# Ledger of designs, part 8: VH-VL binders against StAR-related lipid transfer protein 5 (STARD5)

Target 1, 213 residues: StAR-related lipid transfer protein 5 (STARD5), of Bos taurus (Bovine) (a1a4m6)
Amino acid sequence: MDLATAAQVSEAVAEKMLQYRRDKSGWKICREGNGVSVSWRPSVEFPGNLYKGEGIVNGTPEQVWDCVKPLAGTLRAQWDENVNSFEIIESLTDTLLFSRTTTPSAVMKLISPRDFVDLILVRTYEDGTISSNAANVEHPSCPPNPAYVRGFNHPCGCFCEPLPGEPNKTSLVTFFQTDLSGYLPQSVVDSFFPRSMAGFYANLEKAVKKFFG

## First folded at step 3 (VH-VL; framework fv_tocilizumab)

Design a01 (from t08 with heavy chain T102F)
Fold by ESMFold2-Fast, scan of step 3:
Structure a01 (fold): chain C 213 residues (1-213), chain A 119 residues (1-119), chain B 107 residues (1-107)
Amino acid sequence: as target 1 above (213 residues)
Amino acid sequence: QVQLQESGPGLVRPSQTLSLTCTVSGYSISSGYSWSWVRQPPGRGLEWIGYIYYSGSTTYNPSLKSRVTMLRDTSKNQFSLRLSSVTAADTAVYYCARLEVFTVYFDYWGQGSLVTVSS
Amino acid sequence: DIQMTQSPSSLSASVGDRVTITCRASQDISSYLNWYQQKPGKAPKLLIYAASSLQSGVPSRFSGSGSGTDFTFTISSLQPEDIATYYCQQSYSTPYTFGQGTKVEIK
């Protein structure tokens, strides 16, 4: 993909992410506790669900971003149980890149390992919010690999938002919109994401404290 | 129902500027997609000219880039093509088309407008 | 620029025949390939996108396959209304480029 085509795709993804964040209608809470809420609504992008996680994390936006950014050589794979690895396939700019993510087996091995090939845009907004904006793409260097079931992320990512007057706290809003493929029973899929997102926030709190004090 | 319709002069003199407008109905051009121009010389194949993304950013075919300008008028739901310094080689049917940006394909096309460059 | 080469440039077949058109890209474009139908005096119409996805409202007799550099478009049972020129188009990298077209006629 050239820079012009990739920039077009990534800008469209970022706009959908802003729309998800601003649209407060249609969300159904599926998990709530310890200051974290997970909600969902039917996806308009694919036959599945869009999940939203919301919580306050005790860390600066930069510290939280360093823990959650879905990039190779970062802290994320060290603490996130839902990820095995990230690799950078190709960087088009400092903030626009192609990435491959691998995930472990899950749910007593009912969900076999997946890989995902995504275009990722990192955006910083005027208010200091740092955002990841990702969606599936194809890349010649990463055709389907028989060791993994290829999954597909529809527009997804996060917003690490500063809180006015509280510089050591971050509002973290995450969006997961994933087609796991592989003909999984819908009940397995529907139970997996709420549990995984709630666990993500709990583990993130511990990771920020561990890596940044 | 999305529809695109080209309009503009069918005859342009060599060295002058070719100017075409695409009027869109059934969808707001400021709400998404890229809005594109593609041309076809009589009896020949298709050539992509460029697009304007719904936010206003443009990308042009490098072979035409120095001569091409695309603009949008969101109040009229229109986008336009200007091609300067035309020659007989620019004689073609000009189509406007909508480009789906995630999967990258042209899904709706105007009927086409023949522009002849002659003196 | 990515060059797209179509084969054959023209063909003649009978109603009910299976028709196959191929398209070759000068470099790996993954699945970023579209197929369009153009009837005389008309605009192109999208039939297949992403190499193998059928556009809504398009008859199921049209299909596409392939990835990388080699792609195939098939009409499983040719109908009289299928007389047209067919174009492949890569959408991997700008400038987006089209094949030279394949003219399909009935015997």
Scores: ipSAE 0.788, ipTM 0.902, lowest interface PAE 1.1, mean pLDDT 93

Design a02 (from t08 with heavy chain T102Y)
Fold by ESMFold2-Fast, scan of step 3:
Structure a02 (fold): chain C 213 residues (1-213), chain A 119 residues (1-119), chain B 107 residues (1-107)
Amino acid sequence: as target 1 above (213 residues)
Amino acid sequence: QVQLQESGPGLVRPSQTLSLTCTVSGYSISSGYSWSWVRQPPGRGLEWIGYIYYSGSTTYNPSLKSRVTMLRDTSKNQFSLRLSSVTAADTAVYYCARLEVYTVYFDYWGQGSLVTVSS
Amino acid sequence: DIQMTQSPSSLSASVGDRVTITCRASQDISSYLNWYQQKPGKAPKLLIYAASSLQSGVPSRFSGSGSGTDFTFTISSLQPEDIATYYCQQSYSTPYTFGQGTKVEIK
């Protein structure tokens, strides 16, 4: 894609992310505990679900962002059990890039390794919120690879929001909207994401303490 | 539901500015999509001119960029095309069209407005 | 610019025939290719997007296939109302470009 086409795709993804963040309707809680809430609603983008995770993390927005940003060479792959690698395919600007993500097998090998090709936009908002905004795209240099099942991310990402009066705490809101593809039982898919998102927050809390505490 | 309609002069003299407006109904132009112009000289193929993204940013065909301006009027739900320094080669049917952003395709088109450039 | 070449430039077929049109891109555009139908005096109408996805409300006799540089559009059983010029269009990179068109006529 050229910059103009990629910019319009990524801006539309960012708008969808803001709509998800602001829209309080239709969310069904599927997990709750230890200050973390995981909710879902049917996706309008594909036959599956949009998942929302919410929790407060003990770390500054910058520290939390450094742990969660889905970029090559960062801390995320070191602590996140659901990710093997992030690779930059092509960088269009400092904040807009094509990325390939690989994931390990999961659920006792029932979910085989996936790869994902995404366009990622990083946004910093006026209130100090830092967000990732990603969605699947096709890139000529990354056709389907037989070693992986190609998955598809529909608009997804996160918001690392500062908390007024609490500079060492961050509100982290995460959206996952993933088509894992392949021949997976729907019950396995439906149980995987709530568990993985709850575990993500618990592991993130430990990671921020390990790397910055 | 969604409809686009072109309007503007059908005859423009050489060296003048071609000016067309597209009126959109059934969807707010500030709520999404890119809003585009495509032209077709009589008996020939289609040429994309440019688009204005719903936020106001524009992208133009490099072959026309020095002569093209696109604007939006959110209060009237309209977007417009200005093409300066016209010649006979700019004689064409001009279509406005909506560009779907994620998959990138033109899903709704206006009826087209013939603009003839002649003295 | 990405150049789009259609083949043939025109064809004549009988009602019920299978009609095939091809489109070639000068570089790899993945699946960012659309097909439009244009009847005389009318605006183009989207039939196929993303190389193979049928637009809502379009009859199933229309189909598309291909990826990369080579694409095919098929009408499985030509109907009288299908008399039109058909255009492919790449949406991978600006400027978005169209093929020169294929005129479909009935014998």
Scores: ipSAE 0.733, ipTM 0.877, lowest interface PAE 1.3, mean pLDDT 92

Design a15 (from t08 with heavy chain T102Y T103K)
Fold by ESMFold2-Fast, scan of step 3:
Structure a15 (fold): chain C 213 residues (1-213), chain A 119 residues (1-119), chain B 107 residues (1-107)
Amino acid sequence: as target 1 above (213 residues)
Amino acid sequence: QVQLQESGPGLVRPSQTLSLTCTVSGYSISSGYSWSWVRQPPGRGLEWIGYIYYSGSTTYNPSLKSRVTMLRDTSKNQFSLRLSSVTAADTAVYYCARLEVYKVYFDYWGQGSLVTVSS
Amino acid sequence: DIQMTQSPSSLSASVGDRVTITCRASQDISSYLNWYQQKPGKAPKLLIYAASSLQSGVPSRFSGSGSGTDFTFTISSLQPEDIATYYCQQSYSTPYTFGQGTKVEIK
């Protein structure tokens, strides 16, 4: 993709993420506990669900961002059990890049390893919020690989939001709408994401303390 | 349903500016997509001219970039093409089209407007 | 610029025949390839996007395949209303470019 085509895609994704973040209607809670809420609604992008995670993390927005940013050479793969690796395929700008993510097998090996090829845009907002905005794309350097089931991220990402008056805390809102592909029973998929997202927040809390506490 | 309709002069003199407007109905041009112009000389193939993203940013074919300007008028739900310094080589049917931004395809097209560049 | 070359430039076939058109890109465009149908005096109509995805409302006899540099468009059973010129278009990189077109006629 050239910069103009990629910029168009990434801007559309970022706007979709803001719409998800601002729209408080239609969300159904599917899991709550330990200060974390996971909710869902039907996706308009694919025949599956859009999941939203919300929780407060004890760390500054910058510390939380350093742990969650889905980029190669960062802390994320060191603590996130749902990720094996991130690889930068190509950087178009310092905030716009193509990335390949690999994931381990999951749910007692019922979900085999996946890989994902995404265009990722990092944005910062006036209030100090840092966001990732990603969606699946194709890249010539990363055709489907027989060792992995190619999965597809529909518009997804996160917002690391400052909490007014609490500089050492961050509101983390995450959005996942992932097509895992590969003929999985829908019941396996529907149970996987709520559990995985709740676990993500718990492990993130420990990771921020480990790396910055 | 979404409809696009071109309008503007069908005859332009060499060295002057070709000006066309696309009127969109059934969808707000400020709500999404990129809004594009594609031309086709009589009996020939298709050439993409450029697009204006719904936010107002533009991308033009490098071969035409120095002569092309695209603008939007959100109050009228219209976008326009201006092509300066025209020659006989710019004689073509001009189509406006909507560009889906994720998979990058043209899903709705106007009927086309023939512009002849002649003295 | 990415060049798109179609083959053949024209073909003639009978109603009910399987018709195949190919399109070659001058560089790897992954699956960013669309197919359009244009009837005389009309605007192009999108048939296939992302190399193999059928546009809503388009008859299932139309299909696309391929990735990288080599792409195929197929009409499984040619109908009289399918007489048209067909264009491929790469959407990988600006400027977006079209093939020269393939004219499909009935014998």
Scores: ipSAE 0.784, ipTM 0.900, lowest interface PAE 1.1, mean pLDDT 92

Design a17
Fold by ESMFold2-Fast, scan of step 3:
Structure a17 (fold): chain C 213 residues (1-213), chain A 120 residues (1-120), chain B 107 residues (1-107)
Amino acid sequence: as target 1 above (213 residues)
Amino acid sequence: QVQLQESGPGLVRPSQTLSLTCTVSGYSISSGYSWSWVRQPPGRGLEWIGYIYYSGSTTYNPSLKSRVTMLRDTSKNQFSLRLSSVTAADTAVYYCARLEVYGTVYFDYWGQGSLVTVSS
Amino acid sequence: DIQMTQSPSSLSASVGDRVTITCRASQDISSYLNWYQQKPGKAPKLLIYAASSLQSGVPSRFSGSGSGTDFTFTISSLQPEDIATYYCQQSYSTPYTFGQGTKVEIK
């Protein structure tokens, strides 16, 4: 994909992410506790759900971003139990790249390992918010690999938002919109994401303390 | 629902500038998508000319880049094509089209086409 | 530029026949390929996007397959209203390029 095409695709994804962030309607809470709220609504992108996580993390926006950015050679794969690896396939700019992610088996091995190929755009907003904006793409260097079930991320990512007056705290809003593919019981899929997102926030809190505390 | 309509002169003399306007109804051109021009010489295939993204940035076919300008008029919900220094080889039906760029990339809505003949 | 080559350039078939058109890209374009139908005097109409996805409102007799460099478009049972020229188009890289077209006629 050339830079012009990739830039337009990623900008459209980023616009969608802003729509998710700004639209307060239609969200149904499916899990709440320990300062974390997980909500969902039906996806318009695929036959599944869009999940939203919201929580305050004890760390600066830059520290939280260093832990959550979905990039190779970063801290994310070291603490995130839902990820085995990130690989940069191709960097088009400092903020626009193709990435391949692999995930481990999950739910007592009922969910076999997946891989995902995504176009990722990193945006910084006027208020200091840092966001990742990702969606599935195809790349000739990464055809389906028989060792993995190819999954598909529909617009997903996060917003690391500063909190006025609290420089050592970050509001983290995450959006997960993942087609796991394969033939999985719907009950397994429906229970996986709420638990996974709540665990993500708990593990992130520990990771920020471990790496920056 | 969404409709695109080309307008502009059907005859242009060699060396002059070809100017066409696309009027969009049913969707605001400043709200999304890329807005594109595609041409088709009589009896031949399709050639992509370029697009203007809803933010105003443009991408042109390298073979035409030195002669092409695309502009938006958001108050009229229109975008336009200017092609300078025309020759007989520029005789074609010119289509405006909407380009989806979200997730996949394709032309989903097309104008009816406007024949432009370059002749003295 | 990515060159798109269609085969055949034209074909003649009977109503009810299975019609197959192929398209070859000069380099790997993954699944970034679209198929359009153009009737005489009309604008092109999108039928298939992303190599195999059927556009909303398009009859199920139209299908697409393939990835990489080789792609196929199929009409499972040709109808009189399907008489048109069909174009493939790559959307992997600018400039976006079209095949030369395949003219489908009834015998």
Scores: ipSAE 0.492, ipTM 0.809, lowest interface PAE 3.0, mean pLDDT 91

Design a18
Fold by ESMFold2-Fast, scan of step 3:
Structure a18 (fold): chain C 213 residues (1-213), chain A 121 residues (1-121), chain B 107 residues (1-107)
Amino acid sequence: as target 1 above (213 residues)
Amino acid sequence: QVQLQESGPGLVRPSQTLSLTCTVSGYSISSGYSWSWVRQPPGRGLEWIGYIYYSGSTTYNPSLKSRVTMLRDTSKNQFSLRLSSVTAADTAVYYCARLEVTYGTVYFDYWGQGSLVTVSS
Amino acid sequence: DIQMTQSPSSLSASVGDRVTITCRASQDISSYLNWYQQKPGKAPKLLIYAASSLQSGVPSRFSGSGSGTDFTFTISSLQPEDIATYYCQQSYSTPYTFGQGTKVEIK
């Protein structure tokens, strides 16, 4: 994929993310508590679900972004139990890159380790919102690896939004749209993401306090 | 319903600039997609020239890059092609087309009817 | 540039026949391959995108398959209105490139 095509694809992903963020219809709450809600709707991208997490995090948008950005050499892998590693395969620009992510086994080892190859676009909006916008791609340097089940992210990412009048708080809206691949019982898949997303927010709150408190 | 229509002179002299305009109806060119030009010399295959993204950024075929300019006029919902220093090899039917991008796929979904441009010596 | 080669360059078949056209890319293009139909004097028309997805409004007798470097386009039961030149096109990287075309004629 060359720069021009990658820019085109990533911009389309970012537009879908904005549509997910703006569209308040069709969401079904599947989990809530402690100031966090997780909701879902059927995906139009693949035969699975699009999940949305919403919560207020006690930290500035920059502090929250430093904890959640899905990039190599960052704080994310130090606190996020659902990630083993991030690798930057190739940086096309300061904000557009190919990345490989590996995940550990999950749900008492019913979900084997996965790897994901994604094109990631980082955007900063004029209101101070910072977003990640990612989707799966193929890259010649990252063919399927037998040690991992190759998973596929459909448009996914997050928005770290400032709150007017509250500079030390961030509204974090996260979208997960993942095909885990392999032969998994549907009940395992359906319970995994709501639990994982609720845990993500709880662990993130602790991480922001640990690193910036 | 989206429709594209080419317009411009059908005869250009060698060394001059070929200029064509594509008028789009049914969709705002500043709202999405890439807006493209593809040409076809008589009796031959298709050659992609380039596109202008809805934001205004352009990407051109390297074989033509030094001679190509694409512009948009959002008030008229039009985009244009300028190809400088033309020769007889530039004689072709020129199509404008919309490049639809869906994650994981890139394709031309709507095409104009085509405009024949002859470069005479 | 990625080179696209079609086979055959032309074919003649009878109404009702199964017609198959192949397209080879000079490098791996995943599933970023489209098929277009062009009738004389007309603009190309998209039939298949992403190697195997049928464009809305296109008859189900048209289909595509393949990935990587080798792709196939099939007309399951040739109709008189299918007389045209068919082009494959890769959209994996710019410059986007087309095959040389396959002319389909009726016997």
Scores: ipSAE 0.000, ipTM 0.469, lowest interface PAE 14.0, mean pLDDT 87

Design a19
Fold by ESMFold2-Fast, scan of step 3:
Structure a19 (fold): chain C 213 residues (1-213), chain A 121 residues (1-121), chain B 107 residues (1-107)
Amino acid sequence: as target 1 above (213 residues)
Amino acid sequence: QVQLQESGPGLVRPSQTLSLTCTVSGYSISSGYSWSWVRQPPGRGLEWIGYIYYSGSTTYNPSLKSRVTMLRDTSKNQFSLRLSSVTAADTAVYYCARLEVRYSTVYFDYWGQGSLVTVSS
Amino acid sequence: DIQMTQSPSSLSASVGDRVTITCRASQDISSYLNWYQQKPGKAPKLLIYAASSLQSGVPSRFSGSGSGTDFTFTISSLQPEDIATYYCQQSYSTPYTFGQGTKVEIK
């Protein structure tokens, strides 16, 4: 994919992420506790769900971003139980890149390891908000690998927003829109994401304290 | 300081295309924000026409979508409005405006002075 | 499309009075509501965003409140320079829509 095409695709994904963030309609709460809410709605991108996580994290936006950014060589793989590795396939710019993510087996090995190939755009907004904006793409260097089930991320990512008047707190909104592929019972899929997202926030809180406290 | 300035013909014949340009100074239109058009018929309220995102993607008011085109000229730091098949109902002051999008807030922060376009024979 | 209804369409008040304008959305728009001031012959000016946030440089006598479908804009002590038409605008979804305006005049 050339730079021009990648730029157009990533900008469309980023705009869709802003639409998800602004649209308050149709969300159904599926998990709530410890200052974190997880909600879902049917995806218009694939036959599955779009999940939204919302919570306040005790850390500056920069500290939180350093923990959550989906980039190789970062803190994310060190604390996130849902990620085994991030690999940069190709960097088109400082903020636009192709990445391959691998995930470990999950749910007593009922969900086998997956890999995901994504185009990722990092945006910084005037108010200091930092966002990741990702969606699946094909890349010739990363054909399907038989050691993994190829999964597909539909528009997904996060917003690390400064909280006015509270510089050591961050509003973190995450969107998961993942086709896990393979033959999985729908009940397993439907229970996995709410639990995974709640766990993500709990583990992130500990990670920020460990690395920056 | 960021400033927006409309320009274009003040008189358009019925059935013709209304054409306006907004010149932006103090900020590059390709660097961020959405760049928008809003109109106001004499003595009436405000109607949003559409925006062009800094990347070039557009969103138009569905009531006007079949007649509206917005384009940007990044070399001149300008964006434009084309409204086809005009009638007397399109007589209005046309404003260009910057749409500031933050994850929790969306608003128009900078406006041009407005350009009156009269549709008349 | 989300319809915005303002009340009243016009009002006259004395300098120093508290002025209240209301805006009702046809559906839940959370806090995605802005208030603009428009003086004769001028472009609209943003006063309040996100229902209650005061724009930088705007006098503190202006305030907003509300969420969901019902919103209020208040001028705590009306000044002569506040003679204008005030518009609410929802930014919850496109197309963005405005109220019909409230004309504020001094008695």
Scores: ipSAE 0.006, ipTM 0.449, lowest interface PAE 13.7, mean pLDDT 87

Design a20
Fold by ESMFold2-Fast, scan of step 3:
Structure a20 (fold): chain C 213 residues (1-213), chain A 122 residues (1-122), chain B 107 residues (1-107)
Amino acid sequence: as target 1 above (213 residues)
Amino acid sequence: QVQLQESGPGLVRPSQTLSLTCTVSGYSISSGYSWSWVRQPPGRGLEWIGYIYYSGSTTYNPSLKSRVTMLRDTSKNQFSLRLSSVTAADTAVYYCARLEVTFRGTVYFDYWGQGSLVTVSS
Amino acid sequence: DIQMTQSPSSLSASVGDRVTITCRASQDISSYLNWYQQKPGKAPKLLIYAASSLQSGVPSRFSGSGSGTDFTFTISSLQPEDIATYYCQQSYSTPYTFGQGTKVEIK
């Protein structure tokens, strides 16, 4: 895609993310504890679920963003057990790029390694919120690779939101909407994401302290 | 239902500026989509000219970029095409069209005006 | 710019015939290809988007397939109202470009 086309696709993804963020209806809590809640609802984008994680992280929005941004050469792959690598396929701007993500095997190897090709937009809002907005895209340089099961991210990402009066704390809202593909038992899929999201927040808290504490 | 309608002079002199307006009904042009112009010389194929995004940013076909300007009038729910320094090669039916770009990466023209023939002649 | 080569330029077929039109892109455009129908004196009408997705309200006799550089549009059983020129259009990169069109006439 060229910049003009990719910019419009990514704006549409960002608008979907804002809709998820604003829409209070239909969410079912599936896990909560240690200041983190994970909720889900049936996805309208694919036969699966949209998951929402919410929690307060001890760090500034910029510090939290530096830990969670899903970009090559950053801190994310160093601490996030759900990610093996990020690779920049093509950068259209400083905030708009095509990326390939690989994931390790999971759930006692019941989930084999996946790769994902996404268009990613980084957006900063007037209130200081920093967001990632990603969705799967076809890129000629990254056809399906037989060493991985190609997965598909439907609109996903996060919002690193400042908290009024608490500059060293961030409200982190994450959305996971992933088609893992392949033949997986539904029970494995249904248990995987809530566990992974709760673990993500716990590991993130430790990572922010390690890198910025 | 969404409808688009072109209007403007059907005859333009060589070297002058071709000016067309597209009036949109059923949807506010400032609320979404890219609002496009596509032309078709008599008996020939389609050529995309450019679009104006609902935010006001524009993207033009490089072959026409030095001569093209697109503007919005949100109070009238209209967008316009201005093509300068016209020649006989610019004689065509000019269509306005809505470009839909989805978060799935699908990109297509879904609604079209009926077309306005512009003849460039002395 | 991405060049779209469409074939044939014109064809004549009988009612009920299977009609096939092809479109080739000068570079890999994945599945970012649309098909439009244009009847004489009318604006183009979207039939197929994303190479194979049928637009709502469009008869099921129209279909599309292909990816990368080679694409096919098919009318499974030609009807009199299908007399038109058909255009492919790549939506992968601006400037968006169209094939030269295939004129479909009935014998």
Scores: ipSAE 0.704, ipTM 0.868, lowest interface PAE 1.5, mean pLDDT 92

Design a21
Fold by ESMFold2-Fast, scan of step 3:
Structure a21 (fold): chain C 213 residues (1-213), chain A 121 residues (1-121), chain B 107 residues (1-107)
Amino acid sequence: as target 1 above (213 residues)
Amino acid sequence: QVQLQESGPGLVRPSQTLSLTCTVSGYSISSGYSWSWVRQPPGRGLEWIGYIYYSGSTTYNPSLKSRVTMLRDTSKNQFSLRLSSVTAADTAVYYCARLEVSWGTVYFDYWGQGSLVTVSS
Amino acid sequence: DIQMTQSPSSLSASVGDRVTITCRASQDISSYLNWYQQKPGKAPKLLIYAASSLQSGVPSRFSGSGSGTDFTFTISSLQPEDIATYYCQQSYSTPYTFGQGTKVEIK
């Protein structure tokens, strides 16, 4: 994919992410506790759900971003139990790249290892918010690999938002919209993302303290 | 229903500038998509000229880039093509078309009827 | 630029026949390939996008397959209204490029 086409595709994904962030309608709370809420609504992108996580993390926006950014050579793979690796397939700009992510087996090995090929755009907004904006894409260098079940991210990512008057705290809003593919029991799918997102926030809180405390 | 319609002179003299306008109805050109021009010389195949994204950013075919300018007029819901220094090789039917550019999907879905432009003295 | 080569350049077939057209890209374009139908004197019409996805409102007798460099377009049962020139188009990289077209005529 050339830079011009990739820039347009990523801008469309970023616009979807802003729509998800702004739209307060249709969200159903599926998990709540310890300052974190997880909500869902039916996806219009695929036959599945869009999940939203919201919580306050004790760390500056820059510290939180350094822990959550889905990029190779960063802190994310070191603490996030849902990720095995990130690798850069191709960097088009400093903020626009093709990435491959691998995930370990999950839920007592009922969910086999997956890999995901995504186009990722990193955005910084005027208010200091830093966001990742990703969606699945095909890349010639990364055809389906028999060792993994190829999964597909529909528009997904996060917003690391500063809190006025509280410089050592970040509002982290995450969106997960993942087609895991394969044949999975519905009960496993229904419980996986809410539990996984709540765990993500708890583990992130520990990671920020470990790396920046 | 989305509809695109080309307009402009059907005859242009060699060395002058070819100018065409595409009027869009049923969708605001500033709300999404890329808006494109594609041409077809008589009896030949299709050649993509370029597009203007709803934000105003342009991408042109490198073979034509030095001669092509695309602009949009959001108040009239129109976008235009200017092709300078024309020769007989620029004689073609010119189509405007809407280009979907999103993750996993990149295609031309709506086309104008086409406008024949003949370059002759 | 990515070169698109179609074969055959023209064909004649009878109503009810299965018609197959192939398209080859000069480099890997994944699934970023579209098929268009152009009837005499008219604008092209999108039939297939992303190699195999049927555009809304297009008859199910049209289908596409392939990935990488080799792609196929099929009309399962040719109808009189299908006489047209068919073009493949890659949308993987600008400049977007089209095949030379395949002219389909009925005997």
Scores: ipSAE 0.007, ipTM 0.566, lowest interface PAE 10.0, mean pLDDT 89

